# VH-VL binders against Putative adenylate kinase: the designs that were tried, part 8

Target 1, 196 residues: Putative adenylate kinase, of Methanosarcina mazei (q8pz69)
Amino acid sequence: MLIGLTGTPGTGKTSVSKLLEKRRGWKVVYLNDLIKEEHLYSEVDEERDSVIADMELIRERLSGILEEEKGQHAEKAKVNGEEKENITIIESHLAHYITDIVIVLRAYPPELKKRLEKRGYSEEKINENAEAESIDLILAEAFEWCKKVFEVNTTGRTAEETLGDVEKIIDYILAGKENELQEYIPGSLDWIDSVP

## First folded at step 19 (VH-VL)

Design d101 (from d98 with light chain R60L)
Fold by ESMFold2, fold request of step 22:
Structure d101 (fold): chain C 196 residues (1-196), chain A 118 residues (1-118), chain B 112 residues (1-112)
Amino acid sequence: as target 1 above (196 residues)
Amino acid sequence: EVQLVQSGAEVKKPGASVKVSCKASGYTFTDYSMHWVRQAPGQGLEWIGWINAGNDYTRYNEKFKGRATLTADTSTSTAYLELSSLRSEDTAVYYCARHGRYTPLDYWGQGTLVTVSS
Amino acid sequence: DIVMTQSPDSLAVSLGERATINCKSSQSVLYSSHNKNYLAWYQQKPGQPPKLLIYWASTLESGVPDRFSGSGSGTDFTLTISSLQAEDVAVYYCQQYYSLRTFGQGTKVEIK
């Protein structure tokens, strides 16, 4: 089962993914790292010190990773006498371009700016990401093409608290109960209630 | 071959409603969003909104909220635009067009002329 | 709404010569985290629906002749037809898909 964990930079995707990996043992693919380390891009933007991802190369590489994961899961289930569903998490602000099931992390734009400032982002990138979050860029893209979309507000919350939300969503999906997750259905978030 | 086949031309009076259909074939209907765009005579293109048939989520141009309703029927692979409280300014050709994750509006229907006249 | 403004409104170009159409957005449509400009170009001939030419500002759609190219970033974009052919007589539209969707007003290209 392939699940995307997406959201604007600064919403906590990486921190939550590392905690999820440690606590649940699920495979996490950190897509941005994969793209850069395995040269899954077609251009280098020297002025922005960045790369332009190649979606065809990414798709092919992910197919290989998923096939390897199926083999390891089958062997682990055989050894432990368990039949658990294999779960792979794609962590990226691009994950919703790849997966049909996606969890979108959100953060109130003023808080997002503070997080990005502490990480040393340039003023231009801070403003760009705050604006993208304010217009719901990633959430809107997820809604336009994904089959199942869940929204998690990270405003005023720790990575451990967000992990709890993500675990609940995935556990409900595994149980076939995701339709009961009204709290995480997009559009249930009220920014007034999320801002101290 | 990807095809989007729209319903035929319609003539309506002010205040009425119209429902235009767009039947898709040649691809998985729920993998692409369906957009609606209109073009008044001699004018440019105006985006109305989109629907994702896979989850029934919609998004509208604010100009059309309250009057436009986008729906989809996955069993027939058909998208619909309903526009209510018609005015003479709504006289236009209405297009459906699909939108993918990687490519924007790559296949268009042939258009449906809706004429609103007193 | 992001307003898209094209210039000129109309353009007459001799066969075989370069045609250049400018498109300006009221806000940047570059999202550097995706490393993409959310900008497309469409061609529309009389009596036909629009046809996608270019997306992500500079990526040529499959089957589109290589005399078409797109350039620019942020708020300023250009569609270039390097050697105008008779079949290129049409109206050309830019479109942003960064926040909702909006089209430019169109540029009519004619043979001089």
Scores: ipSAE 0.687, ipTM 0.858, lowest interface PAE 1.3, mean pLDDT 88
Fold by OpenDDE, fold request of step 22:
Structure d101 (fold): chain C 196 residues (1-196), chain A 118 residues (1-118), chain B 112 residues (1-112)
Amino acid sequence: as target 1 above (196 residues)
Amino acid sequence: EVQLVQSGAEVKKPGASVKVSCKASGYTFTDYSMHWVRQAPGQGLEWIGWINAGNDYTRYNEKFKGRATLTADTSTSTAYLELSSLRSEDTAVYYCARHGRYTPLDYWGQGTLVTVSS
Amino acid sequence: DIVMTQSPDSLAVSLGERATINCKSSQSVLYSSHNKNYLAWYQQKPGQPPKLLIYWASTLESGVPDRFSGSGSGTDFTLTISSLQAEDVAVYYCQQYYSLRTFGQGTKVEIK
């Protein structure tokens, strides 16, 4: 199963993903790193120190990764007798462009600003991301194109606390208990973050 | 071949409701959102809302909230726009249009003229 | 709501000449983290639905002639027809899809 962990930069995706790897042994694809490392982009924006991701290349590469993981998992299952569902997590603010199931991490925009400041982001980038968060840009995109969307608020929470919710969501998905995840499923796309 | 085929023209009285259909073919219906856009005679384009047919999530232009209802039938790959409490100002050609993850409205229906007159 | 404003409202250009349409958004439609401007251009001919020309501000839709190009970032965008053809007579719309969806008022392009 492929699950996207998405959200505005600074929402804690990477931290949660690392913990997921450690605690659950799930495969995590850090997509942004993968894109850069394997040159899965069409253009480089030198001004912004960013790249324009090539979605076709990314999809192809991910397909390969998933097949590999599936094979490895099957082999392990044969050896250990474990029949566990294989979970692969795509970690990126772009994950919702790829996966049908997504967990969107959210943060109160003022807190997000603080987080990004600590990371050394430029003021422009900080403001842009705060704005994106405030208008639910990623969440809206997820709702528009993904089949299953879950939202986790990370405001005032540690990575471990957030991890708990993310694990719960995934576990319930695996168990076929998605209907019990109502606290993570907004009824409508009207949950807009407000900035004072 | 991607096709969006809309229902025929409608004539309605003020206060009535209209339901326009948009049948999609040539692609996976649930992989795209369906948008609705209208155009009054001689006027520009106005966005009404979108629906994700895969999960029935919807988003509306605030102007149409409460009056517009978007639905989708995955079994028939058909999207619907229902507009209630019709007014003369609702007279327009209504379009459905497909929106992908990477492309905006890349395919459009042929349009449905809805005329609201006393 | 993000307001899209096009200029001019109408444009007459000679065949083979460059046509330029501007579009301004009331706020930025750029999200740098995605490295994308949420801006599209459409062409609409009489009696027809709009046709997508450009998306992400500068990406040409498949099948669209390369005489069409989009440029700009943030709040200011431009659609350019490098050499106007007879079949290019139409109304052109810009559209933002950064927050909800809004269209410009349209620009009518005619042959001079």
Scores: ipSAE 0.892, ipTM 0.946, lowest interface PAE 0.5, mean pLDDT 93
Fold by OpenDDE, fold request of step 22:
Structure d101 (fold): chain C 196 residues (1-196), chain A 118 residues (1-118), chain B 112 residues (1-112)
Amino acid sequence: as target 1 above (196 residues)
Amino acid sequence: EVQLVQSGAEVKKPGASVKVSCKASGYTFTDYSMHWVRQAPGQGLEWIGWINAGNDYTRYNEKFKGRATLTADTSTSTAYLELSSLRSEDTAVYYCARHGRYTPLDYWGQGTLVTVSS
Amino acid sequence: DIVMTQSPDSLAVSLGERATINCKSSQSVLYSSHNKNYLAWYQQKPGQPPKLLIYWASTLESGVPDRFSGSGSGTDFTLTISSLQAEDVAVYYCQQYYSLRTFGQGTKVEIK
């Protein structure tokens, strides 16, 4: 199963993903790193110190990764006799462009701003991301194209606390209990007038 | 080949409701959102809303909230727009158009003329 | 709501000459984290639905002639037809899809 962990920069995706990898042993693909390391981009934007991702290359590469993971899982199952479901997590603010199942991390825009300030982001980038979060840019995109969308509020919470929710969501999905995840159904958070 | 085929022209009285259909073919219906856009005679384009056919999530232009209802039938790959409490100002050609993850409205229906007259 | 404003409302250009249409958004439609401007251009001929020309401000849709190009970032965008052809007579619309969806009022392009 492929699951996307997405959200505005600063929402804690990387931190939560690292914990998931450590605690649950699930494969995590850090997509932004992968894009840079394997040059899965068409152009470099020097002005913004960013790259323009090539979605076709990304999809091809991810397909290969998934096949490899399936193979490894099958081999392990033969050895241990355990048929455990294989989970692969795509960590990125772009994950919802790739996966049908997505968990969107959210943060109150003023708090997001503080987080990004601590990370040394430029004022322009901070304001842009705060605005994006306030209008639910990523969440709206997820709603429009993904099949299953879950929302987790990270405001005032530690990575471990957020991890608990993410694990619950994934566990319930694996158990076929998605109907019990009502607290994570989008629409409960509204950041109206939250941009300072 | 991707095709969006809409239902025929409608004539309605003020206060009535109209339901326009858009049948999709040539692609996986649930992999794209379906948007609805209208155009009054001699006027520009106005966005009404979108539906995710894979999960039935919808988003509307606030102007149409409460009057417009978007639905999708995955078994027939058909999207529907229902507009209630029709007014003369609702006279327009209504279009369905698909939206992908990377490409906006790349395929359009032929349009459905809805005329509201007393 | 993001308001899209095109200029001019109408444009007459000689065959083979450059046509330029401008589009301004009331707020930025750039999201740098995605490296994308949420802006598209459409062409509409009489009696036909709109046709997608450009998306993400500068990406040419498949099958569209290369005489069409899009440029700009943030709030100011431009559609350029490098050499106007007879078949290019149409109304052109810009559209933002950053927050909900809104269209410009349209620009009518005619042959001079």
Scores: ipSAE 0.891, ipTM 0.946, lowest interface PAE 0.5, mean pLDDT 94
Fold by ESMFold2, fold request of step 22:
Structure d101 (fold): chain C 196 residues (1-196), chain A 118 residues (1-118), chain B 112 residues (1-112)
Amino acid sequence: as target 1 above (196 residues)
Amino acid sequence: EVQLVQSGAEVKKPGASVKVSCKASGYTFTDYSMHWVRQAPGQGLEWIGWINAGNDYTRYNEKFKGRATLTADTSTSTAYLELSSLRSEDTAVYYCARHGRYTPLDYWGQGTLVTVSS
Amino acid sequence: DIVMTQSPDSLAVSLGERATINCKSSQSVLYSSHNKNYLAWYQQKPGQPPKLLIYWASTLESGVPDRFSGSGSGTDFTLTISSLQAEDVAVYYCQQYYSLRTFGQGTKVEIK
């Protein structure tokens, strides 16, 4: 099962993903790292210190990773007598381009700016991401192409609190009860008035 | 190959409604959003909205909210635009066009002329 | 809404000569975390639907002749036809897909 954890940079995707690995043992693919480490890109934008991802290369590489995970999961299930669903989480602000089930992390744009300042982002990148969050860029893209979309507000919350929300969503999906998740139905957050 | 085939031309009176269909083939219907764009005679292109047939979510240009309704039938791979309370300014060619995650409006239907006249 | 403004409204160019169409957005359509300008160009001939030419500001759609190119970033973009052909007579539209969708008003390209 492939689940995307997406959201604007600074919403806590990486922190939550690392906690998920530690607490639940689920496989996480850190897509941005994979793109850079395996050169799954066409260009480097040095002004913005970023790369232009090649989605076809990414899809091919992920197909190989999922095949390896399927084989390893089946072997572990035979040895231990376990028949658990194999979960792979794709962590990236691009995850919704390659997954059909996505969890979108959100953050109040002024708080997002503070988080990005602590990361050492340039003023230009900080303002750009705050604007993108205020217009729902990532959420709108997820809505437009994904099959199942969940929204989690991380404003004023610890990574552990956000982890709890994400774990609940995934557990409900595994149980076939995701339609009962009223709290995470997208469209309840509106940041448009928070950006000057 | 990707193909979008729209229903035929319509003539309507002011105050009526119209429903335009767009049948998709050659791709997985639920993997792309379907957009609707209109073009009044001698005018430019105006975006109406989109529907994701995979989750039934829609988004509308505010100018059409309350009058436009987008629906999709996954069993027939057909998207629909219904426009109510028609007025003469709604006379236009209405296009469906699919939108991918990476490419914008890459395939368009042939267009459906809707004429609103008394 | 992001307003897209094209210039000129109409352009007459001799066969084989260079045609340049400008498009300006009311706000930036660059999202640097994706390293993409959310800007597309379409060609429309009379009685036909629009045809996608260029997306992400500079990426040429499959099957489009390489005499077409796109450039620019942020708020200012250009479509260039390096050597105008008779079949290039059409109306050209820019379109942003960063926030909702908005088209420019169109630029009619004619042979001088």
Scores: ipSAE 0.685, ipTM 0.852, lowest interface PAE 1.4, mean pLDDT 88

Design d102 (from d98 with heavy chain A53P)
Fold by ESMFold2, look of step 20:
Structure d102 (fold): chain C 196 residues (1-196), chain A 118 residues (1-118), chain B 112 residues (1-112)
Amino acid sequence: as target 1 above (196 residues)
Amino acid sequence: EVQLVQSGAEVKKPGASVKVSCKASGYTFTDYSMHWVRQAPGQGLEWIGWINPGNDYTRYNEKFKGRATLTADTSTSTAYLELSSLRSEDTAVYYCARHGRYTPLDYWGQGTLVTVSS
Amino acid sequence: DIVMTQSPDSLAVSLGERATINCKSSQSVLYSSHNKNYLAWYQQKPGQPPKLLIYWASTRESGVPDRFSGSGSGTDFTLTISSLQAEDVAVYYCQQYYSLRTFGQGTKVEIK
């Protein structure tokens, strides 16, 4: 099962993903790192210190990772005698380009600005990401392309509290109970008037 | 071959409603969003909204709020635009167009002329 | 509510000459975290639906001749036809897809 963890930079994707690995032992693919380390890009943007991802290279590499996970899961289940669903989480602000099941982390734009200031972002980049969050850029892309979309509000919450929400969503999906996840249905958050 | 085939021209009176269909073939209908764009005679392009047949979500241009309804029937791979409370200003060619994750509006239907006259 | 403004409204160019169309957005359509300008160009020939030419500001769609190129970033964008052909007579539209969707008013390209 492939689940995307996406959201605007500063919403806590990486922190939550690291906690998921530690607590649940689920495989997490940190897509931005994978793209750079394995050269899954067609161009380099030197001005922004970033790369232009190549979706075909990414899909091919992920297919290989999924085959490896299936093999390891089958051997682990055979040794342990347990039968578990195989979960792979794609962590990236690009994850919704890849997965059909996605969890979108959200943050109130003024709080997002403060988080990005602490990370040393330029004023221009802070404003860019706050605007993107206020217009639902990533959430709207997820709505438009993905088949299952969930929202988690991270405003005023710790990474541990956010982890609890993400774990609940995944556990309910695994149990076939995702229809009970009303508090995470997109549309409950509206920031559009929060950016000056 | 990706194809979007739209229903035929319509003539309507002010205050009526119209429902335009767009039948998709040559791809997995639920993997792409369907957009609707109109073009009044001699004018440019105006975006109406989109629907994702895979999750049933829609998004609309605020100009059309309350008048436009986008639906999709996955069993027939057909998207629909219904526009109510028609005015003469709604006279236009209405297009459906497919939108993917990697490319914007990459395939367009042939267009459906809707004429609103008294 | 991003307004897209094209210039000129109409352009007459001799066969084989360069045609240049400008498009300006009222707000930046660059999202650097995706490394993308959310800007597309469409060609509409008389009596036909629009056809996608360029997306992400500079990427040519499959089957589009290499005489078409897109450039620019942020708020200022350009479509260039390096050597105009008879089949290029059309109206050209820019379109942003950063926040909802809006089109420029169009630029009619004709042969002198």
Scores: ipSAE 0.752, ipTM 0.879, lowest interface PAE 1.0, mean pLDDT 88
Fold by OpenDDE, look of step 20:
Structure d102 (fold): chain C 196 residues (1-196), chain A 118 residues (1-118), chain B 112 residues (1-112)
Amino acid sequence: as target 1 above (196 residues)
Amino acid sequence: EVQLVQSGAEVKKPGASVKVSCKASGYTFTDYSMHWVRQAPGQGLEWIGWINPGNDYTRYNEKFKGRATLTADTSTSTAYLELSSLRSEDTAVYYCARHGRYTPLDYWGQGTLVTVSS
Amino acid sequence: DIVMTQSPDSLAVSLGERATINCKSSQSVLYSSHNKNYLAWYQQKPGQPPKLLIYWASTRESGVPDRFSGSGSGTDFTLTISSLQAEDVAVYYCQQYYSLRTFGQGTKVEIK
């Protein structure tokens, strides 16, 4: 099973993902790193110190990773006699472009700004991301494209606290109890865009 | 081939409701959002809202909130727009249009003329 | 709501000449983290639905002639037809899809 962990930069995706790896032993693909390391991009934007991701290349590469993981799990399952469902997490603010199941981490924009300041982001980038968070850009995209969308508020919370929610979501998905995850489904009909 | 085929023209009285259908074919219906856009005679394009048939989430233009209802039937790959409390100003050609993860409105229906007159 | 404003409202250009349409957004539709401008251009001919020409501000849709190009970033965008053809007579719309969806008022392109 492929699950996307997405959200605006600064919402804590990386921290949560690292904890997931450690606690649950799930495969995490840090997509942004993968894109850079394996040159899964079409262009380099020097001005913005960024790359334009090639989604086709990414999908192809991820397919390969998934097949590899499937094979490894099958081998392990044969050894232990228990078929465990393999979970692969895609960590990226782009994850909702790839996966049908996504967990969107959210943060109050003023807090997000503080987080990004601590990370040394430029003022421009900080403001842009705060704006994106305010208008629910990633969440809206997730709702528009993905089949299953869950939202986790990280405001005022530690990575461990957030991890608890993310683990619960994944566990309930695995158990077929998605209907019990209502607290992680933002207003089923609409949400208000708060444009700063 | 991707096709969006809309229902036929409608004539309605003020205060009535209209339901326009958009049947999709040639692609996986649940992998794309369906948008609705209208165009009054001689006027520009106005976005109404979108639905994700895969999860039934919707987003509306605030102008149409409470009057417009978007639905989707995955069994028939058909999207619906229902507009209630019709006014003369609602006279327009209504379009459904497909939106993907990587592309905006890349395929459009042929349009449905809705005329509201006393 | 993000307001899209096109200029000019109408444009008459001789065959083979360059046509330039501008579109301004009331706020930036750039999200640098995605390296994307959430801006599209459409062509609409009489009696037909709109046709997608450009998306992400500068990416040409499949099947669209090379004479069509999109440029710009942030709040200012331009659609250029390098050499106007007879079949290019239409109304052109810009659209932002950064926050909800809004269209420009349209620009009518005619042959001079």
Scores: ipSAE 0.889, ipTM 0.949, lowest interface PAE 0.5, mean pLDDT 93

